# Ledger of designs, part 25: miniprotein binders against D-amino-acid oxidase (daao-1)

Target 1, 310 residues: D-amino-acid oxidase (daao-1), of Caenorhabditis briggsae (a8xj44)
Amino acid sequence: IQERIPDSVVTIIAEKFSPNTTSDVAAGLIEPYLCDDDVDRVISWTKSTIQRIQEYMNEGNPGAESQEQSGYWLQSVKSVPKWLEVMKNVKILTGNELKMVAKRPEHKFGIFYTTWYLEPTPYIKWESDKFLKNGGKIKNSKIQKIEDVEKEFGLFDVILNCTGIGARHLIGDNEVFPTRGQILKVKCPSVKHFFIDDQFYALLNDTTITLGGTADRHQWDRTINPKISEKIFQENCKNIPSLRSAQVISSHVDLRPSRVTVRLEAEPDSKVIHNNGHGGSGITLHWGCALECVELVKKVLAGKPGISKI
Key: E = the ipSAE of ESMFold2; O = the ipSAE of OpenDDE; V2 = 0.75 times the mean of E and O plus 0.25 times the DockQ between their complexes.

## First folded at step 15 (miniprotein)

Design V4 (from T4 with R73L; at its last fold request DockQ between E and O 0.87; V2 from the best seeds 0.00; counts 0 for: pae E 2.7 > 1.5)
Fold by OpenDDE base, fold request of step 26:
Structure V4 (fold): chain B 310 residues (1-310), chain A 103 residues (1-103)
Amino acid sequence: as target 1 above (310 residues)
Amino acid sequence: STEQAEDMIKRAHELMQEAKDLINKGDPFRAYRILYKAERLMQDAKEIATRGSPDIVERLIDTAERILSEALLLIEWWRPELARLMLKRAQELVDEARKILES
């Protein structure tokens, strides 16, 4: 918003900030899920996000830079995802190549490719610093209802709902539900490629590997199940035997804000814009969705002169 | 009522079949939308079935719902063909539940 609408004052209101958010524990791998009926839209958001990541990489972030990573994506049944079009070094594995990589009978089809990852905490800091430098404001507050926003902070020209799971209470969006995910963070420096199959994944970060994981729709329980952790570890060790020497650092449970489709829209005749329901694709789609939000904001602000409060 | 539960799971079965057909046609997201409706029906049916149906029916519906949930996730993860296979199993369980409810 600040970059595209210079005559704006933007305020972020949140209860929790980095490093204490769900995003802070995400693996940060750039790979979209099928979360919209317009596949091209999903790809477009992904592409825009990749461009922003490249900008981030070019500016440099010493000690926690976003980088490329490569690895294997395996399936029990062949399906070529459209998002491969935006990836690098894409190779469909031959039968012989697959035999060298496969660790399970169900590994019957495989793709090698290069994508990007974001260390979420450093990235959020980078964006936040830019935001503040550009005159943005941050308020720490728990908003119960969307109506309370203007009561507490004064009138806004536009209100953006990016509350994730909180949207159920904030605006009564009952279409938002949690997908519970449990993961492990481990240290295993010898692992150089990610490995994703139908059930399990090992994704690389700067100092850790994210092992996953579960995905339980409509589950609200945030409690770590140690049996699940053990299962995640053991099954990923089958895929990547070198993980047997890994040091387990932590376990995490997150609730991914899921919907039947991403809700990116302006309410009719309203100043409220929604950007929610990204599920596990929040990092992958965040910048693309933000750009589209800007266009929606411009439409809402059409005809208003001067500085806008957002 | 048990009759309501039967109708719900019947409709869910129909939606699962439609979703499989859509996957075969290369339209996985439309399949997802339909399966999302099926999931809601199965949840509602499970709630109703617990009040007057044999325990086995509840277990069958619960298991079918779980598999359906997995199928939805598989579609999100760009694995629609595997989802289709899962849906076949879910349909079998629903059919078994319906047979018991009709007896």
Scores: ipSAE 0.674, ipTM 0.864, lowest interface PAE 0.7, mean pLDDT 89
Fold by ESMFold2, look of step 15:
Order: sequence, then C-alpha cells, then structure tokens
Structure V4 (fold): chain B 310 residues (1-310), chain A 103 residues (1-103)
Amino acid sequence: as target 1 above (310 residues)
Amino acid sequence: STEQAEDMIKRAHELMQEAKDLINKGDPFRAYRILYKAERLMQDAKEIATRGSPDIVERLIDTAERILSEALLLIEWWRPELARLMLKRAQELVDEARKILES
C-alpha cells in the first residue's frame, strides 16, 4: 500500500510478528495452488511475486538471501499444469532420466524444473524495514472484533483483513478453515535439489531442508505427533537416501488458512477489504494479491463520502 | 437418524459422480466446489452414523470421507486425474454402505 498510494499512513496490527509467525517457518518455494476459477489470474499473481523476488535479489541484500532452485516432481499419473509456463528449465524426463531419479514403483512420470524461493525471515525483514523507513507503524495487539480496531487505535479510512484462520472469529468468515500440516526441518548440505512426489516433499531453504508432509483438512490440533515426524523422515529418506545422515532440527505444525477461493474483495458498503485464505501458497501469491488490494483500496477511498481524494 | 445418513451419502455419491464428469471435461475447479459440498455431507453422515448405525457402516463412511478429503487436496495441487481415481474408490465404499443400510 505505501509504495502505490502516496500520502498513505499504514499501521500493521498483529498479535505476532516475525520471527515468531507461522510464515517464518514456511519453506518459501514458489508454487501456486488451484485457488480460483481463473487460472490465468493465479498465474498472474505468481508472476508478480516472482518479479518482487527479483527486486529483492537485485538489491544485493547481504543480510538476506533469495535464490533459484531446481528439482524433481515425480508422479503416478501424468499432470503438466499451466503454471509450469512461469518456471525455468522445464523438462519432462525421458525414460532413462526417470530411471535415474525414480525411487518407487509409483514414480511413473517426472518433471524437472527451476523455480524461485524466499527465505521467509530475511525477506519479511527486508519488507518490514522498507515499511518502517517510509513511516509505517506497527502495533502489537490481540483484536477480538474488527470493530475494536477503531475503539483501541482510532479511525482509519480503510481496514485490510489479512488475519488467516482468525477471520472465522474476528469477522465471521466461516468459509476459512484450517488445513493442518506437519513438517520437519533438517540440515543436509549434500542435498541440492528439491524432490516432490504424490505424498512427500523435500524443499530446500538456505541452510535447512523442509521435509513434508501431511495435509489434514478441517483439523485444528497444533500438537506435534512424533510418529508423523518419523514417517515424514523415513519416507523422504526413501526418496533421497542421503537424508539418512541428516541432522534433525525441529518439527512444526501449521494451520493453513484454507478457503474454496482466496478472499480478495472489498466488503460491500464498508471500509473493510479482505485479502485472506491463501492456504499453502501464501508466499507464492502474496505480492500479486497485494497489488490487487491496492486497486481495491483506491476504489474504497474514491467512494468515500466527503472531500478526500486520497 | 440412520435414514438421514443414508440420504446424505446418496447425495454425496451423486456429487462425486458430477465432479468426476467435470474433471473429464477439464474443469477441475468447478469439480472442487462440488466435492467440497460432498465433503460436508460425508462429515455430517459420519457424525450421525457414529450415534446409531452399525459399526461397519460407520467405518465405511469414515473411510470414504477420508478418501474424498484426499481427492480435494489432489485437485488443489494440480493432480485432478489422480483425484478422479480416488473418487472411484470413495464411491465404491458409499455404495457398500448403502447396500447394508437398504438391507
């Protein structure tokens, strides 16, 4: 909002901030999910995010890292989705190439591609530093109702809802539901490619590998299950044998804010704009969705009764 | 109560068939929306079956619901043809549960 709407004063209100958010433990690999009727819109959101990553990379941020990475997607039933057109070095594996990579009988088709990733904590710091430098404000608070924002912090021209699963309680959005995922973070510097099959994945971060995973729709339990962590580790070792020597760092459970569609809209007859429900692709979609939010903010500001033109 | 569960799984079966047809037509997102409705029906049917249906029917409904949930995840992550195969199995379990209830 700051960059695209001059003279704006932006305040972020959250109970938790980086490095203590669920976004900080995400793998950060750029890959969209099917969250909208218009596949080209999803692809456009992904492209916008890649462009922002390229800006981040081009600034030569010595305190933050973001890089390209390559890897394999192995499948039991062939799927070549349109979003691969955004990726680099896309190659459908030949029979001989597949034999060299496949580790299971169900690995019947394979795609190699290069994508981007964001290391979440340094990237969030980069964006946050720019936000604060431009006069942005942050407030640490747990808000029970959207109405309490103005009671506690004063009037705002526009209120943006980016509250994830909390939107169920904060504004009554019952279409948001959790998808519970458990992941394991390990160190294994010898692994140089991501590996994804129908059930498991190993995604590279700067110094760690995120091993996954589970996805349990409509499950609220945040408790780490050690049996699930062991299964994630052992099954990924079958796909990538060098992981047997990996140093296990931590386990995490994330309740992803899933929705049938991403909610990117202005509330009718209101100053509230929603940008929520991004599921497991929040990082992949974040900048593209943010740019659409700017246009919605402009519409809300233009429609306000009174004199304001900003 | 058991009659309500039977009607719910019958409707869920019809929705799963509709979704499979949509996947074949190349419209996986609309299939996803239809399957989301089926998922809610199966979750409700499972709750009812827990209270009053034979254990085997409750287990069949529970298993079918879990398979349906996996199919929804597969569609989200661009694997609709694999999801269609999973839906075939979920429909078979629903049909088995319905045969028992009709007896």
Scores: ipSAE 0.525, ipTM 0.793, lowest interface PAE 2.2, mean pLDDT 80
ESMFold2 (binder alone), look of step 15: mean pLDDT 84; pTM 0.848
OpenDDE base, look of step 15: ipSAE 0.644; ipTM 0.851
ESMFold2, fold request of step 26: ipSAE 0.464, 0.464, 0.469; ipTM 0.763, 0.776, 0.773
ESMFold2 (binder alone), fold request of step 26: mean pLDDT 87, 86, 86; pTM 0.874, 0.871, 0.872
OpenDDE base, fold request of step 26: ipSAE 0.623, 0.655; ipTM 0.839, 0.852

Design V5 (at its last look DockQ between E and O 0.88; V2 from the best seeds 0.00; counts 0 for: pae E 3.5 > 1.5)
Fold by ESMFold2, look of step 15:
Structure V5 (fold): chain B 310 residues (1-310), chain A 92 residues (1-92)
Amino acid sequence: as target 1 above (310 residues)
Amino acid sequence: STEDMIKRAHELMQEAKDLINKGDPFRAYRILYKAERLMQDAKERGSPDILIDTAERILSEALRLIEWWRPELARLMLKRAQELVDEARKES
């Protein structure tokens, strides 16, 4: 919002900040999920995010580690979704090429493509540093009700709700539900390509690999289950045999803020704007959704007498 | 009541399969979400049944597959979930 609405004062209020967030352990691979009935809108959000990553890469920032990554998507039943049009080097594998890559009988169709990824902690720092240099403010606080924001921090012209699973309590958005995902972080420098099949994935970061995954809908348990971690590791080793020598670093569980549709809208007759419910696509969609939020903010501000241009 | 809820969930799975065949995976997803809620409510009210519990888990996997752009595979899994529901209803 700072960048697109001059003369704005923006305050971020959160209980946790990087490097202590769930986003800091995410793989950061750009790939959209089906989260809206308007597929072109999801594609547009993805394109905007890619452009932001390109800005991040072009600045050459220390710790700004964002790279192109290539790999394989193997399927038991053919699917070639429209969002592949935003990716690079897309190749549907021939029978001979598939034989070279497939590790299981169910690997019957394959797509090779190049996408982008983010190292979350350096990226979030880059965005945060820019936010602070532009006069942005941050507040560390646990907000239990949206009404408490103005009681504790003063009046605001617009309030943006980006609270994820917390929106159930904070705003009463009962359409958001948790999708429990357990992942494993490993080090294995010999692995050079991501690998995704119907059930498991291995996604590369600069120094680690994120192995997944589970997606247990409507599950609130944050306890790491060692048996699930072992299964994730062993099944990924079947797909990528060199992982058998990998150094296991850590296990993590997150509760993804799933919603049947992403909530990106202004509350009627209110200063509250919602941008929430992105599930597993939060990184992929973040910049595009933020740009739409800017347009919603402009509309809310245009309804006030003292704000004639934004 | 739980029998009616399971029967309705089975019908919704059939509707979703038809929507996938028509190329509308998002509407199939919304229909299957309703089926998922019915199966979960039936589980909370009824006696434990391994076939119904397994069918619910397969339905949940089908929803994940649609989210991940694999609606064609999800349709096959929905067929399997319906078969388990049919088997459970015959045993009762």
Scores: ipSAE 0.376, ipTM 0.720, lowest interface PAE 3.5, mean pLDDT 77
Fold by OpenDDE base, look of step 15:
Structure V5 (fold): chain B 310 residues (1-310), chain A 92 residues (1-92)
Amino acid sequence: as target 1 above (310 residues)
Amino acid sequence: STEDMIKRAHELMQEAKDLINKGDPFRAYRILYKAERLMQDAKERGSPDILIDTAERILSEALRLIEWWRPELARLMLKRAQELVDEARKES
């Protein structure tokens, strides 16, 4: 918003901030999930996010040399997702190549490709620093209802709802539900490629590997289940045998704010704009969605001169 | 009735399979979401049934698979879910 609407004063209000958010523990791999009727829209958001990653890289941030990783995407049934068009070094594995990579009978089709990734915490810091430098404000507060925002902080010209799972309570959006994901963070320096199949994934971070994972719909339990952790570990070891020597660093449970579709819209005749329900694609889609939010903000602000409070 | 809800869910699963076959997995996803809600509501209102519980879990997995761009595998999962529902109906 600040970059596209210079005559704005933006305030972020949140209960939790980095490094204590769901995003901070995400793997950060750029790969969209199907989360909209318009696949091209999803791809467009992804492309925009990739562009922002390139900006991040160009400013000499950690990992700036290459926020890229390559690996294998294996399937039990052949499917070529459209989002491959935005990836690098795409190769459909031949039978012989697949045979070398496949570790399960279910691995019947495979793709090798290069994609981008973000270390969430450093990236969020980078964005936050820019935000603050540009005169943005951050307020730590737990808002119970959207109406309380203006009661506590004064009138706004536009209010953006990016509350994730909190939207159920904040605005009564009952279409938002949690998808519980449990993951492991491990250290295994010998692993150089990501590995994703129908059920499990090993995604590379700078110093750790994110092993996953579950996607339990409508599950609110945030408690780590040790049995699930063990399953995640063992199954990923089957795919990548070198993981057997990995050091387990931590376990995490995240409730991904899920909807049938991403809710990116302005309420009719309202100053409230929603950007929510990204599920597991929050990092992948965040910048693209943000850009669309800007357009919605501009529309809401149309005809209002001067500095806008957002 | 809970029976009617389960029946409707089964029908929706079939419709979703057909949509997947036609190359429209996201529309299938929307339909399956409705089926999932019906299954959940039926479970809350009715007596616990292991077959129905399992079918719901498989249905949820199918939804996940569609999200992960694996609609054909999702279709197979839906078939299994339908079979479990059919079995549950026979036992009721």
Scores: ipSAE 0.657, ipTM 0.848, lowest interface PAE 0.8, mean pLDDT 89
ESMFold2 (binder alone), look of step 15: mean pLDDT 84; pTM 0.838

Design V6 (from T4 with H13R Q17E N24E D62E T63A Q91K D95E; at its last look DockQ between E and O 0.84; V2 from the best seeds 0.00; counts 0 for: pae E 5.6 > 1.5, pTM E .774 < .8)
Fold by OpenDDE base, look of step 15:
Structure V6 (fold): chain B 310 residues (1-310), chain A 103 residues (1-103)
Amino acid sequence: as target 1 above (310 residues)
Amino acid sequence: STEQAEDMIKRARELMEEAKDLIEKGDPFRAYRILYKAERLMQDAKEIATRGSPDIVERLIEAAERILSEALRLIEWWRPELARLMLKRAKELVEEARKILES
C-alpha cells in the first residue's frame, strides 16, 4: 500500500507479531495450492510474489543468494500442474530417472524443478523495517469485532481484514475454518534436494529441513501429537534415507486459515476489504494478493482527496 | 431425526458422484466446492445420527468424512485423479450408512 499509494498513513493492528507467529516457522516454499477457481489468478499472484522475492534478493539480504532450491515432486497419478510454467529447470522424469528417485511403489510419475523459498522471520523483518521507515504504525491490540477498530483507534478510510482464522470472530465469517498442519524441523546437512510426494514433504530451509505433514480440515487442536511426529519422520526417511541421521530440533502445529476460495474482495458500499483464506499458500501468494488489495483500496478511495488513513 | 440424517447422507452421496464427474471432465475446483458441501452435510448428519442411531452409523460417517477431507487435500495439492479414486471408497461407506438408517 505505502509503495503504491504515497499519500497514505497505514496502521497494522495485531495481537501477535513476528517472531512470535506461526508464520515464522513455515517452510516458505513457493508452490501454490489450488485455492481459487481461477488458476490463472493463482499463478499471477505467484508470479508477483516471485518478483518481490527477487527484489528481496537484490537488496543483498542475508541468504538472498540462496533463495532457490531444487527437488523432486512425485505422484501416483500423472498430472502436470499449470504452475510449473513459473518454475525453473523443469524436467519430467523419464522412467529410468524415476527409478533412481522413487522409494515407494506409488511413485509412478515425477517432476524435477527449481523454485524459490523465503525464510519467514528475516523476510518479515525486512518488510516490517520498510513499513516503519515509510511512516507505518504498528499497534499491539486484540480486536474482538471489526467495529471496535474505529472505536479504539479512530476513523479509517479503509479497513483491511487480514486476520486469518480470526475472521470467524472479527467479522463472523463462518466460511473460514482451520486446517491443522503438524511439521517437524530437523537438521540434516547432507540433504540437498526437496522431496514431495502425495502425502509427505521434506522442504529445505537455511539451516533446517521442514518435514511434513498433516492437513486436517476443521481441526482446532493445537497440541502436538507425538505419534504424528513419529509418522512424519519415519515416512520422510523412507523417501530420503539420509534423514535417519537427522537431528530433530522441534515440532510445530499451525492452524491454516482455510476457505473454499480465497476471499479477496471489497464489501459492497463498504470501506472493508478482505484478504483472507489462503490456507497453506499464504507465503506463496502474499505479494500478489497485496497488489490486488491495493487496487481495491484505490477503488474505495476514489474521489476522496487528501491523506488516506488505512 | 434419523430420516433427516438419511436425507443428508443421500444428498452427500449425490454430491460425491457429481464431484467425481467434474474431476473426470477436468474441473477439479468445481469438484472441490461440491465436495466441500458434501463434507458439511456429513458433519451435520453425524450430529443428528448420534441421537438414536446405531454406533456403526457414526463410525461409517466419520470414516467417510476422513476420506472426504483427504480427497479435498489432494485436490488442493493438484492431485485430482487420486482424489477421485478415494471418492469411490467414501461413497461406499456413505451408502452403507444410508442402508442401515433405512432399516
Scores: ipSAE 0.647, ipTM 0.843, lowest interface PAE 0.8, mean pLDDT 88
Fold by ESMFold2, look of step 15:
Structure V6 (fold): chain B 310 residues (1-310), chain A 103 residues (1-103)
Amino acid sequence: as target 1 above (310 residues)
Amino acid sequence: STEQAEDMIKRARELMEEAKDLIEKGDPFRAYRILYKAERLMQDAKEIATRGSPDIVERLIEAAERILSEALRLIEWWRPELARLMLKRAKELVEEARKILES
């Protein structure tokens, strides 16, 4: 909002901020998911996000890590989705190439591709630092009802709801639900490619590898299950034998804010705009969705007395 | 009642078959929406089944619900054909549970 609407005053209100958010433990690999019935919008959001990451990379930020990564997607049943068109170096593996990479009988089809990733914590710091430098304000508070925002913090011309799972209570968005995912972070510098199959994944960060494979829809339990961590590790070792020598660092549980469709819309007859329900693709889609929010903000402000040239 | 659970299971089976057809026609968006409804029906049927159904029926419903949830995840990540194959198994489990309840 700050960058596209000059003279705006933006305040962020959240209970938690980086480095203590779910986004801070994410793998940061750019790949979209099916979250909206307009595939071209999802692809457009992904392209816009890639452009923002390229801006981040071009600034040469100290400690900022974002780069191209390549890896394998192995499948038991062939799938070549349209979103691969935004990726680089897409290669459908030949029979001989597949035999060299496959580690399980169910690895029957394979795709090699290059995508982008960003390390979440430094990236969020970069965005936050720019926000504060441009006069943005941050408030640490848990809001029980959206109408309480103005009781506690004063009147605003527009309110952007990016609350994720909290939207269920805050505004009664019962279509948002948690998808529980458990991940394991390890160190194994010898692994150079991400590896994804139907059940498990290994995604590369700067200094760690995120091992995963659970997605339990409608589950709120944040308790780490050690049996699941052990299974994630052992099954990923089958896919990537080098992981057997890895240093296990930590386990994490995330509750992804899933929704049948992303909610990117203005509330009727209101100054509230909703932007939530991104599930496991929040980082992949974030900038493209933010740009559409700018256009919605301009529409809302254009309908208010005293608003000019948003 | 167990009659309510049987009706929910029957409806969920119909929705899963419709979703399989939509995936075959290249419409994973509609398939996802239909399967989401089926998932909710299975969750409701499971809750009813815990109140008086044989343990085997409850376990069949839970297994089918897990497979259906995995199929939804696979469609989200652009693996609709794999999801279609998994739905075959979920339908079989649901039909087995329905026949036990019907008998």
Scores: ipSAE 0.175, ipTM 0.610, lowest interface PAE 5.6, mean pLDDT 74
ESMFold2 (binder alone), look of step 15: mean pLDDT 81; pTM 0.810

## First folded at step 17 (miniprotein)

Design W1 (from V4 with L73F; at its last look DockQ between E and O 0.88; V2 from the best seeds 0.00; counts 0 for: pae E 2.7 > 1.5)
Fold by ESMFold2, look of step 17:
Parts: C-alpha cells; sequence; structure tokens
Structure W1 (fold): chain B 310 residues (1-310), chain A 103 residues (1-103)
C-alpha cells in the first residue's frame, strides 16, 4: 500500500513477526496452485511476484538472496500445466533422458525447468525495513474480531485482512481450512537440482534442502511425527542417493491456509478488504495479490470520507 | 442412520463421476469444487458409519475418503489426470461399501 498510495499511513497488526513466522521456514520455491478458475489471473499474480523478486535481487542485498533454481518434476501420469510458460528452460525429457534420472517405476514422464526461489527471512526483512523507513507502523497484538481493530487501535479508512488460517475465527471464514505439511531440513551441498515426484520433493535453499512432504487436508495437529520425518528422508534418498550422507538439521510442521478460492475482495458495505487463503503458494502469489489489493483500497477510499489510518 | 450413510456415499459417488467428466472436458477448477462437496459427504458418512455400520464398511468409507482427499490435492497442484485415476479407485470402494450395506 505505501508504495502505491504515497500519502497513506499504514499500520501492520500481527501476533507474530519475522523471524518467528511459519513463512520463515518455508522453502520459497515459486510455484502457483490452482486457486482460481481464471488460470491467467493466477499466472499474472505469479509474474508480478517474480518481478518483485527480480527487484530484490537487483538491489544486491547483503545476507538476503533470491536465485534461479533448476530441477526435475517426475510424474506417473503426464501433466504439462499452463503455468510452466512463466518458467525458464522448460524441457520435456526424452525417453533416454528420463531413463538417466528416473529412480522409481512410477517415474514415467519428466519435465526439467528453471524457476525462482526466495530465502524467506531475509526477504521479509527487506520488505519490513522498507515499510518502516517509509513511516509504516507495526503493532504486536492478537485480534479476536475484526471489529475490535478500531476499538483497540483507533479509526482506519481501510482494514485489510491477511490473517491466514486465523480468518476462520476472526471473521468466520469457514472456507479456509488447514492443510498440514511436515518437512525436514537437511544439509547436503552436493545436491544442485530440485527433485519433485508425485509424493515427495527436495527443494534447495542457499545452505539447506527442504525435504517433503505431506499434505493432510483439514488436519490441525502441529506435533512433529518422527516416523513421517524418517519416511520423508528415506524416500527422498531413493530419489537423490547422495542425500544418504546429508546432515539432518530439523523437522517442521506448517498449517497452510487452504481455500478453494483465494479470497481477494472488498467486504460489501464495509471498509474491510480480504486477501487470504493462499495455501502452499503464499510466497508465489503474495505480490500479485498485494497489487490487486491496492486497486481495491483505491475504490474503497474513493467512496469514503474519513480519518486516514490504513 | 445406515440408510443415511448409504445415501451420502451414493451422492459422493455421483459427484466423483461428475468431477471426472469435468476433468475430461478441461475444467479442473469446477471439478475441484464438486469434489470438495463429495469430500464433506464422505466425512459425514464416515462419522455415521463409525457409530452404526459394520467395521468393514467404515473402513471402506474411510479409505475412499482418504483417496478422495488425495485427488483434491492432486488437482490443486495441477495433476487432474492422475486425480481422475484416483477417483476411479475411490468409486470402487464406495460401490463395495454400498453392496455390503444392501446385502
Amino acid sequence: as target 1 above (310 residues)
Amino acid sequence: STEQAEDMIKRAHELMQEAKDLINKGDPFRAYRILYKAERLMQDAKEIATRGSPDIVERLIDTAERILSEALFLIEWWRPELARLMLKRAQELVDEARKILES
């Protein structure tokens, strides 16, 4: 909002901030999910996010890195989705090329491609530093009802709801549900390509590899299951044998804020705008959705007089 | 209650068939929305079956529900053709459960 509405005063209210968020442990690979019936809209959001990543990279930020990453997607049933048009170096593997990389009977089709990734914590710090330098305000609070924002913090011209899974309780959005995912972080510098098949994945960060994964819809349990961590490790070692020498660092569970459709809309007859339900693609979609939010904010402000706090 | 669970899994089977047809027509998003309804029906049927149906029927419903959940995940991550194959298996388990309930 600050960058596109220059006279705005923006306050962020959250219970938790980086480096203590779920986003701080994510792998950060750019891939959209099917969150809207307009596939071109999803692709547009992804393109906008890639452009923001390129801005981040072009500033040469110390200790913060985004880079291109290449790897393999192996499939039992061929799928070549349209979003691959956003990616670089897309190659459907020939029969001989597939034989060189396949590790399982179900690896019957393969795609090699290049995408982007973000290290989440440095990126979030970069965005937060810009926000604060430009006069943005941060408040640490747990908000139980969206109506209580103005009771506790004063009047605002617009309120943006970006609360993830918390929206179930905050505004009664029962279409948001958790998708529980368990991952394992390892160190194995010799691995240079990501590897994804129907069930498992290995995604590269600067110094670690994120091994996954599980996706348990409607599951709230945040407890790490050691048997799942062992299975994730062993099955990824089948796909990438050099992982057998990897140093295991940690396990993590996240509850992804899944929704059938991303909720990006203004509440009728209200100053509340929703931007929520990004599932496992929150990083991939974040900037494109934020830009669309700016347009919604402009519409709400054009129709409303009031005290300016956003 | 047993007849209620049978009606729910019958409706879920019909929704799974509609979703498979939508996938073949190139509309995976509508297929996803239809299957979301089927998932809720199967979850409700499982709850009813736990209280009043034979254990084998409850297990068949549970397994079909888990396969349906996997199919939903596959569609949201752009693998609708694989999901369609998984739905065939879920429908087979529902048919088996209904056959037992009708005997």
Scores: ipSAE 0.451, ipTM 0.756, lowest interface PAE 2.7, mean pLDDT 79
Fold by OpenDDE base, look of step 17:
Structure W1 (fold): chain B 310 residues (1-310), chain A 103 residues (1-103)
Amino acid sequence: as target 1 above (310 residues)
Amino acid sequence: STEQAEDMIKRAHELMQEAKDLINKGDPFRAYRILYKAERLMQDAKEIATRGSPDIVERLIDTAERILSEALFLIEWWRPELARLMLKRAQELVDEARKILES
């Protein structure tokens, strides 16, 4: 918003901030989920996000950690998703190549490709620093209802709802539900490629590997289940045998704000714009969605002169 | 009522079939939307079944609902064909549950 609407005063209100957010524990792999009926829209968001990541990488600022990673995506059924068009070094594995990589009978089709990943915490810091330098404000507050925003902080010209799972309470969006994800973070320097199949994934970060995982819809339990952790570990070890020597660092559970479709829209005749329900694709889609939000903001602000409070 | 649960799982079964057809036509997201409705029905049916149905029916509905959830996940994961296979299994379980409820 600040970059595209210079005459704006933007305030972020949140209960929790980095490094204590759901995003901070994400693997940060750039790969979209099918979360909209317009696949091209999802791809477009992804492309825009990739561009932002490239900018982030090119600045080379301290704490700006992001890079490319390559690996294998194996499937039990042949499918070539359209989003591969935005990835690099895409190669459909030949039968012989697949035989070398496959670890399960279910691994019947495979793709090798290169994508990007972000370390969420340093990236969020980078964006936050820019935000603050541009005159943005951050308020630490728990808002119960969207109506309370203006009561507490004064009138806004536009209100952006990016509250994730909190949207259920904030605005009564009952279409938002949690998808419980449990993961492990491990250290295993010998692993150089990600490995994703129909059920499990090993995703590389700078110093750790995120092993996953579960996607339990409508599950609110935030407690770590040790049995699930063990399963995640053992099953990923089948895919990547070298993980047997990995050091387990931590376990995490997050509740991904899920919806039947991403809600990116302006309410009719309202100053409220929604950007929510990204599920596990929050990092992958965040910048693309933000750009679209800007356009929505501009529409809402159409005809209003002067400095806009957002 | 048991009848309500039966109707709900019947409708869920129909939705699953429609979703399979949509997947076959190359429209996985429409299938997803339909399956989302089916999931809700199955959840509601499960709650009803716990009040008056045999334990086996509850288990069948629960298992079918879980498989349906997995199918939804698979569609999100760009694996609609595999989701279709899961839906077939869910339908079988629903059919079994219905047979028991009718007896």
Scores: ipSAE 0.452, ipTM 0.756, lowest interface PAE 1.2, mean pLDDT 87
ESMFold2 (binder alone), look of step 17: mean pLDDT 85; pTM 0.852

